# VHH binders against TBC1 domain family member whacked (wkd): the designs that were tried, part 29

Target 1, 363 residues: TBC1 domain family member whacked (wkd), of Drosophila melanogaster (Fruit fly) (q9vgl8)
Amino acid sequence: MATAPRSLDTISLCSTVSSCPDRNGFYGGFQRTDKPKEPLSKAQIIAREKKWLYMIDNWSIYMSKNYKKIRDRCRKGIPKSVRPKAWFYLSGAYLLKKKNPNVYNELLEKPGNPTTIEEIKKDKHRQFPFHEMFLDEQKVGQIELFNVLKAYSIYNPKVGFCQAQAPIAAFLLMHLPAEDAFWVFVSVCDVYLQDYFIPGLEVIQNDAGILEGLLKKTCPPVYRHLQKHKVEPLLYMTDWFLCAMTRTLPWETLLRVWDCFLAEGIRVIFKVALVIIGASLSRHKVRKTCTGLCETLAVLRSPEEHIVEEEFIINNMMRLNLRVEDFQIEHTRQKARRAKQKAQQEAESSGSGNGHRRNMPTL
Key: E = the ipSAE of ESMFold2; O = the ipSAE of ESMFold2 at other seeds; V2 = 0.75 times the mean of E and O plus 0.25 times the DockQ between their complexes.

## First folded at step 12 (VHH)

Design w6 (from s3, 14 letters changed; framework vhh_7nfr_2; at its last look DockQ between E and O 0.93; V2 from the best seeds 0.00; counts 0 for: pae E 2.7 > 2)
Fold by ESMFold2, look of step 12:
Structure w6 (fold): chain B 363 residues (1-363), chain A 121 residues (1-121)
Amino acid sequence: as target 1 above (363 residues)
Amino acid sequence: QVQLQESGGGLVQPGGSLRLSCAASGFTFSSYYMSWVRQAPGEGREWVSSISDSGDWTSYADSVEGRFTIARDNVKNTLYLLMDSLKSDDTAVYYCAKSDYEEWFGDFDYWGQGTQVTVSS
């Protein structure tokens, strides 16, 4: 297929592209796969589809009286044919849309902040550049991506636009019509990833500390290796969390993780991160090759293919049966650590005297 | 050659207790996370519990938490599962398992022959 000059530059960032898209719409990139999908039997697929459609038709009853069944069926994987509708319900977007029937179109009619609009225009071209929906500016996908991001920036001006939001919105547009995708996007940004995208990005910094504490608990040798080589979590986890894994995982794994994420919340992202970190560095032979910060980061940023495969991630994520209490303990520990650091910084700045030179570490 | 051998299964009444053991050989037991997995007749395998190489961290499936205790003896190279308050739904063949990963559970690449636990009437 013929490409434009910018498409050629995008293609040169990838080792291979194909003239035909894969079954998921990708012409290239790491999320493309030519591997055949091994299906469940036809009868199993039909049975699961029927169960999902019945749950969706009775959603309020299941949410109020049998949430465990919803969660367990998400963990098994949502059938492809019903997944978009299931995500729409799991996220609560169905209620948001019902209560706000004209709001998306009204937001699109507003002019928006010109600076924010320019930021969106620059970033939308980078989202899934090898996917058929987003190949160039004339594709409907890039037009609808702009619309969703613009509408959100007006809907929540406290956030406006954060570049990490673009891959999430693009990912949702691959599955849902634009207005439905918008309301799922609102739910994800404002509920699931609450306050992640407020300027300053303070919440992701707190969550980096929580991840580190959970790693210390679940895989101490890997934790000690990262400490030894001064590999701080923000160096590798920031994109994982802010983009909800949309730029990190192979496609089929990403879909399964999102099935769980929309049911169970941010704890799923933490567990997936712990699996990647633990499995990538748990073998002593691998740690020996990671003699410094750069080598260790390279392993975490390019995990071995088998570690990010669907079965490996889902199975090991479930084995990390971390409870709400485990997360709360770490949250409390990080809050106390930050309060102590604030008090020390205030005491040092208040205690400065004439002729006294102090070397303070840079932030 | 990795060898895992489970024992201690049997027939027990609901509410009863059993202790399972897994004798390990052919690898450095103290360097590996260990797990228990069970399989009821006609069903897929269900993860039950995992324990870190040192024993400092343990994890349990929701269905057994509070009733089962995983433990290990790195001197005797033996993995244990203490099962209390047994229910009919606990009826299964219980396997101990390890992966090729040192200090992580990964895929379960090695399995024992299993020991039958039956919780009946």
Scores: ipSAE 0.498, ipTM 0.823, lowest interface PAE 2.4, mean pLDDT 86
Fold by ESMFold2 at other seeds, look of step 12:
Structure w6 (fold): chain B 363 residues (1-363), chain A 121 residues (1-121)
Amino acid sequence: as target 1 above (363 residues)
Amino acid sequence: QVQLQESGGGLVQPGGSLRLSCAASGFTFSSYYMSWVRQAPGEGREWVSSISDSGDWTSYADSVEGRFTIARDNVKNTLYLLMDSLKSDDTAVYYCAKSDYEEWFGDFDYWGQGTQVTVSS
């Protein structure tokens, strides 16, 4: 209970490093940073803000006639002051909210599935535990997180609630008012991460195969190393994809990746993953020390700090300029492979009779 | 020590073609991803294209896709940029670049002296 920061009138306590939040609201954890963030002059920041505000005022024209400009400005990074509004527009949530003016409030008034509500209550308290918004169960942030997740579970009962959704909803609430955050959350879960959260998690399994095929194309030595040591993608990429990197990246990198993700879609998550995998294992010296599965997984789950810094991630994902066609080829290949595996498993289970469970990995 | 030496630049008319070369020495060329980067007057450096160590994977900036071709000769330790359908916007100093990563392009840690390409009508 006493983990929450003291009242605002206790300024001397807030001045200590461990008792004061960083510029992003973190009191601790790996996403806290004390590193300075002033690479641009005040005049440059104001100029970028003006360009963004003008684009937002003319959004439909830019989306239809000059989308490349929007995308390029996202890749440069959205100014902090404009970012929440930019994300609201990039995701299409502004249209969802406009078309559904009372739906969020109506969903809040409905009873939820009791099992789902209990799952949400257990999971919401673990989101960003060192962030000022989520430290205290009685704070508005925890209440809003519960409300957004409950509303979504009623809005899309095909999904209900998947625990990987909680960090996404919490992340959005750090930037947007609750109803706006809800509609961005709906867009992310239903469009950007379409079918990721349906029970059975078949889409993430297919995407794991796509990632592996793209790695084979872009960095064959790393692909061969992973194959040699039987390091399957689901062992390291599941959280990256299901949570849209919200629990994986340092904060400033995460914001930059989301600037791109909301503009360009799931391909950004694939490219970020490829950068982490490729850069972490590309040097022969590193692969030499990774003599088995455990050592290799440890490298991927704890990448070197410089690899996950914002400029490294953003620059290298752009240099992995994989085209829609590259993803389509791998998608087709993995769909065929999955269908073949399903047919084989059905033949084996009908031939084996009782007493044998499938050894199909669920991770 | 790593040495990268670009050549093949010059003055060309819009719609014209050029072939840039980069002679590499002081490292195992065939183990490294290689890149072309350009810098127009008054602008920062812009990534143009990258190629994997074997040459099997290539990537291009949107501004040059379909017009430029990156290639390499691992026997001659030479990187190439074949430039077609040149535009005035392609006017820049072109650099051959590599990182400290063996099979990854990372940051560009080593650069050549550059070769000037000027597209003028």
Scores: ipSAE 0.551, ipTM 0.841, lowest interface PAE 2.1, mean pLDDT 86
ESMFold2 (binder alone), look of step 12: mean pLDDT 80; pTM 0.814
ESMFold2, fold request of step 13: ipSAE 0.013, 0.027, 0.031; ipTM 0.483, 0.554, 0.543
ESMFold2 (binder alone), fold request of step 13: mean pLDDT 80, 83, 82; pTM 0.812, 0.843, 0.836
ESMFold2 at other seeds, fold request of step 13: ipSAE 0.438, 0.049, 0.109; ipTM 0.796, 0.572, 0.607
ESMFold2, look of step 16: ipSAE 0.402; ipTM 0.750
ESMFold2 (binder alone), look of step 16: mean pLDDT 80; pTM 0.812
ESMFold2 at other seeds, look of step 16: ipSAE 0.455; ipTM 0.795

## First folded at step 15 (VHH; framework vhh_7nfr_2)

Design z1 (from n2 with S57E K65E; at its last look DockQ between E and O 0.01; V2 from the best seeds 0.00; counts 0 for: pae E 21.4 > 2, placed apart)
Fold by ESMFold2, look of step 15:
Structure z1 (fold): chain B 363 residues (1-363), chain A 122 residues (1-122)
Amino acid sequence: as target 1 above (363 residues)
Amino acid sequence: QVQLQESGGGLVQPGGSLRLSCAASGFTFSDYAMSWVRQAPGEGREWVSSISGSGDETYYADSVEGRFTIARDNVKNTLYLLMDSLKSDDTAVYYCAKDLYEWELPDAFDIWGQGTQVTVSS
């Protein structure tokens, strides 16, 4: 329930089924593709695989002394055969699993909160319904999805279960065995998306403000258009961030984005969002046709195919002039803004305050 | 061939003013949004300001809003940046930039000029 509903018109345009799965296991839906990817030569694929396997065998050295090489190879794309192991190492799940032998199996033996269990059972049926692993409740994929989500709810009871976690866990199970997927899932939920899923969803609200500030810096005409028509970021970005793009991007783009996301963290999700927002509304001609909230929001929630193609997304997110310090500055500004708003609310409820006009820091 | 040439930089005292110009050729100037971008020593490029092709929409980074004014002359094919109340942290090489398809992300610009140095020091 934390995710915004998909447009029925967009869903109906993407939903077709086939008698056989595509190269990624999809029988239908918008993430299915019949388009073959232009392949690298077999020699190029083997060379990249060898480089990745060598890097994994020397992981601690690369992490400590040559992280730029890891990042650059992620940006080029991880070969399909190596990607599951690469994600396991990139996320730090290898260390989590090593530190916690048998913890996953012990969690599976526990009963869990009955209300949480029923919520999980309801939501597992909706994940990737056209993918071969999740076609029905008797498939191993749905069973393993239930197990991973239940184990996590017991592992981190402060979060429990949030509906947005289900697509992330299902996505990981498409690539990894259940226990490995569990530890990558723990890392994603607790480190990469730290505190995103705590009830109240306060962190995503703060990140909406950060995104708005970064948009003002990177694409001011689009920022002003959104302000003019009162298009608040939560209306379009909530699903993008809570689900880590798993329900938003075409499959090949999603894999490339996750290759970068596990290497560089949440900043990748911000950059992908900025590219989508900017590209969708950057042309003056397009902004003129978006005369109000509904027209503008429709463009952002259903971006054109060329905007979400893998090369466009990857190249443009790397071209954004955003440093780590820019994200830290915006985080600090939003924290200060929230503290000021909380103090104003306390003063008004106590009856002592004269009230002050809202001060939003210029971003 | 698209060409952009910046001029008008120099050494200025804090609180001073400068007027930067960018002469454009090789494209229909009025059809494209234009931007100013700056690069301080040892730092990445920072977007400063943008103006629509018609000139009716202008945009500024927070660090310069209220102090800088972007303008264009579509008859002379020239972009301007009027810089007032200059500070030491405005010291940078200033570039003008043309958007490829009216795409206004700073690093997505198609063409860059050679830049003009602005130095603010006492």
Scores: ipSAE 0.000, ipTM 0.135, lowest interface PAE 21.4, mean pLDDT 82
Fold by ESMFold2 at other seeds, look of step 15:
Structure z1 (fold): chain B 363 residues (1-363), chain A 122 residues (1-122)
Amino acid sequence: as target 1 above (363 residues)
Amino acid sequence: QVQLQESGGGLVQPGGSLRLSCAASGFTFSDYAMSWVRQAPGEGREWVSSISGSGDETYYADSVEGRFTIARDNVKNTLYLLMDSLKSDDTAVYYCAKDLYEWELPDAFDIWGQGTQVTVSS
């Protein structure tokens, strides 16, 4: 259910195509911008690049002794010139590649599951169709996208292929050579989004509950509005989490969010989601216009431009007063709720047929 | 405990060459980026060049690129600056600087040497 593509990427396919790509390689779509970004000075860019290259040269020391500095520099934004190398290190892909020097090429030589191959072929051309790398099937980007997704499906056959993975792989290929992108992709799918793509999608359902609990803490009026209109989190957050925001955010915001995500993990996706939900529905005047489920959901699925702007998202996710223990509390609460639900389901399945014959209403 | 000792400065004619050295002690040299910074009389400090701890990445100010070469010997714990095609504008005291996982020019450097004078005759 949640595997179907949604909303913003579909709308982007109707966008105007320009004769020249923007600074990020887009000929069209909602992620294209013709407006110049105010640059840092040359000296500031060089200084930040030097800091990043120094950290990368000393990576194991920083990771073991001064992780806070890595995190803080990610939050400031990684300079474009060093971002691919920084992502390769932040994700741990450098260790994966070093440990597995020929594995990617060996996976490419294997035939793969025919059903999975057909699913990949059906979906690959839809990824960033207005970006210069993915314009048609003969472009290197689409060939590499197929190869990365095929290799992963063989690497982790428990998952195989989930269509939500395609935009993640394509996004990584825009920044990294194919084998490096593969190992970052493996880390993202298997560590950062651990078990998200296993059939049944149980982990995303648990995380929906965590998000709801965090929303109750951070913005009670918005939580109450969503409860009033029975707007369950899975209706709006599934694509955000499964695709790691790659289909949701403007390009520059997406890059900044990923700088933080690769450093801090899934909590960044939670925080970005809370900012979008809160900012979209925090004003009482907006909630008044949302008289039901459909109106409320429309606001969440199409947030105003200023809410998804780079500085707004980054500054407000940092202002959320959420500590690691707040996430641990909600995770424990959801684990207990799930265990209670399983026990009730087992009791109901062993005797539930008899209970239904008693005309008891389910409320 | 940390010590940086620059040497190799001197008087040279325009178009000439010099090699500066910086002997480092009291820390694990290969773990840190190193930089050269210069200061002419009456002027502020000017970043010249930097090299990563591994030596894989080198950086140069526009004013010296193509003429100066930074290098390090992590066995001998020594930083070098090979200066070719020297100009009168290169006249300054040259300092060796140790970065502490973060370098920012020129006020952010963690440790400074005493400097060595380079004078290019006019």
Scores: ipSAE 0.000, ipTM 0.136, lowest interface PAE 17.7, mean pLDDT 82
ESMFold2 (binder alone), look of step 15: mean pLDDT 79; pTM 0.802

Design z2 (from n2 with G53D D56G S57W K65E; at its last look DockQ between E and O 0.66; V2 from the best seeds 0.00; counts 0 for: pae O 17.9 > 2, unsure alone 63.6 < 65, grease 25.8 > 24.2)
Fold by ESMFold2 at other seeds, look of step 15:
Structure z2 (fold): chain B 363 residues (1-363), chain A 122 residues (1-122)
Amino acid sequence: as target 1 above (363 residues)
Amino acid sequence: QVQLQESGGGLVQPGGSLRLSCAASGFTFSDYAMSWVRQAPGEGREWVSSISDSGGWTYYADSVEGRFTIARDNVKNTLYLLMDSLKSDDTAVYYCAKDLYEWELPDAFDIWGQGTQVTVSS
């Protein structure tokens, strides 16, 4: 990537804008591409589309009897024409919508919390600023982004609105009609990223510890380099996890990662992060040029294009020797450390209150 | 009892090649990252290369990058170092080392092999 630095709150307008959009609707920014994408023949694409449509028509059977097939087909990539419908089913949104046929429209009729509404209005203008859907206040994208975020804030008032949710909602609206996007958004925020957006953001802090432990196992010299220079995971991973990579990855890579994410859950985000960290600092020559915190962090926040390419990310994610047990081990370690830290804090303040992190979500 | 046993060292001409092996026993080899470390005569220990538990990620010191290849066989519980384009500066005792899995522990390697001598001389 050769674009301005990205973070949750520091998206910037790039100085270069094309006169026409690319095939994905982008006029500029790092997610724009002018390169053609035709990895499969027309016959291969049609065959995959037929398999996906058949699987969707028999969804309950595949979910109950053959989930491995769903997962494997997601890993191969979902054909572009079927992807929105596949995401709708993978997320469970089709059931949510079926059980709640008028709820989205009812939420839109409610006024909402005035403070939350103000926050949403400020933030929605910053989402995908070079994409055709979000260029103009009058565009359906901006209107429906407001509607989805407002509806969610009323639907789940414990969360309300977190700025990191806006890019997720905008991303889904680029693929799905507003009501469908809303229910996928609800599933992502409440199941896949469970408790990520509760004020205080404590879950992401615990997941930073899990990521560090997994890095020690998979990338020991890179782990040692980060420890040496005091590069803690929250300094680089927060935007990756809270926004589910929507502001981090090139478009085609992002789509493939989400194909896997909706099938396999948060473990996919962890694996993608490990690939980026490991590959960015894999060569000793690169680590030697990273003489301190700032140099190392700059490399991680702006990974080289070849590292975030579609097939590199997917293939190396699959090559990681990380079982579900490895995630459970690190989760248990972080739970114990949080309990120890809170007990020590309470002993010093003579307080009696406790807190703990919820268990890792599973499909 | 954990054991690491290196072999494959010897005397070689500059530009030559060697293949080092490290046989591991007494622990679940496939659960741990492994490293090669070397010690030249009269000098301290120098990290050479590391490999992840699965073998999917490899890392090299600048002094050996492009010339050495680390590999592992998790079926045979064996770590390898393929050394090409050897130079006199590569003369050292080469040690196999087990990396720690737990992130809370110190960065020190807990267990070393006995070492194998590599001598590059004309």
Scores: ipSAE 0.000, ipTM 0.238, lowest interface PAE 17.9, mean pLDDT 82
Fold by ESMFold2, look of step 15:
Structure z2 (fold): chain B 363 residues (1-363), chain A 122 residues (1-122)
Amino acid sequence: as target 1 above (363 residues)
Amino acid sequence: QVQLQESGGGLVQPGGSLRLSCAASGFTFSDYAMSWVRQAPGEGREWVSSISDSGGWTYYADSVEGRFTIARDNVKNTLYLLMDSLKSDDTAVYYCAKDLYEWELPDAFDIWGQGTQVTVSS
């Protein structure tokens, strides 16, 4: 919620809701904006639309021979009119759909796991509640959200349903027809966020360690502040990563981040997180007001508006100068740490008379 | 061999200004966060300021915030500290430091040079 006069009560939701939607379909909430959006001339927009349509018509050539141009055009922002189709191609969902005719409809006909179905029903009501597509159960958006999430839970029973998937599916449905959204969703969950949603959520715990290591490299005083107050990364980054920022960023920033995310992968989410953490706590006067864990978390969960604006996020994530090798170094360290921790836990489970595990492998 | 060479110190009156430089060699400068630390006579080392590897993030100790500006030039492999409104409390030897942010290393700073003396006299 935006800054409001004190004395919030039961009608505070009504005071934050407009009688008409903004250009993106929002009646309220932090993702609504009344600011005009036309930074480019009409001629520039049309020219960019034509370049994107040409690139889509020649997609395999650009992917194999000119990926840098795809990436650079994503970083500039995908024109609104072509963004859904661009996302469909960037994600590889076009090929998934072509190779799996009728699979989505077949999955919809299956009953699904009853426990999973109840979880989905609870979560679909929470997704973008101020957006015109999701206002109530009769809206097509909520019906399609249920269908996409149910179909996925049957499609990948190893995962089933994780509540963090609901905002991702809902976000995609705001841009794409249901079957297309389903295949983009499959790609995001199974490729971009590979193994994030397996029960136990072990991969997000590993990525929390990677984020901490990258923070140590890029933002030393902020890293030291978080260590001092025992602000562990999982306390603030879990929703950011599992939901791919869909519940975290202002709408226009979210669209731009996803333009990059679908082109460049999970590293974009890491970079956006580092920008938010670093910029929010970079000023020493802000760190002084953060005398403990709760104050520090409050700053990270409510970053200043300028920090989460689209050009700030996009430009600063590119300025981080993080290379693929930097991520691999941290991944290797986390793999080694986890192997060591696992060996320690196995040794401790052997009882009082059995000292150390002498034959367990370590990674 | 990692090498850092500080320069630009000197004698200045209270309220004056100085610009410190640190020339770096022997490592990929643009891959590392850099810091300035200082040491007054008879005292321990005090962190002054840090800058991220890209230069996009800057951090300052309370005692210098608003008066000092850290900057870097990744083409010239040079770190800077622009010091304004100098006070007698700022009298110290100033060192630039390379931060090593690896979990296997317990030390947050490396100091390789001789430092540069800043003296603020009444």
Scores: ipSAE 0.000, ipTM 0.216, lowest interface PAE 16.9, mean pLDDT 82
ESMFold2 (binder alone), look of step 15: mean pLDDT 78; pTM 0.798

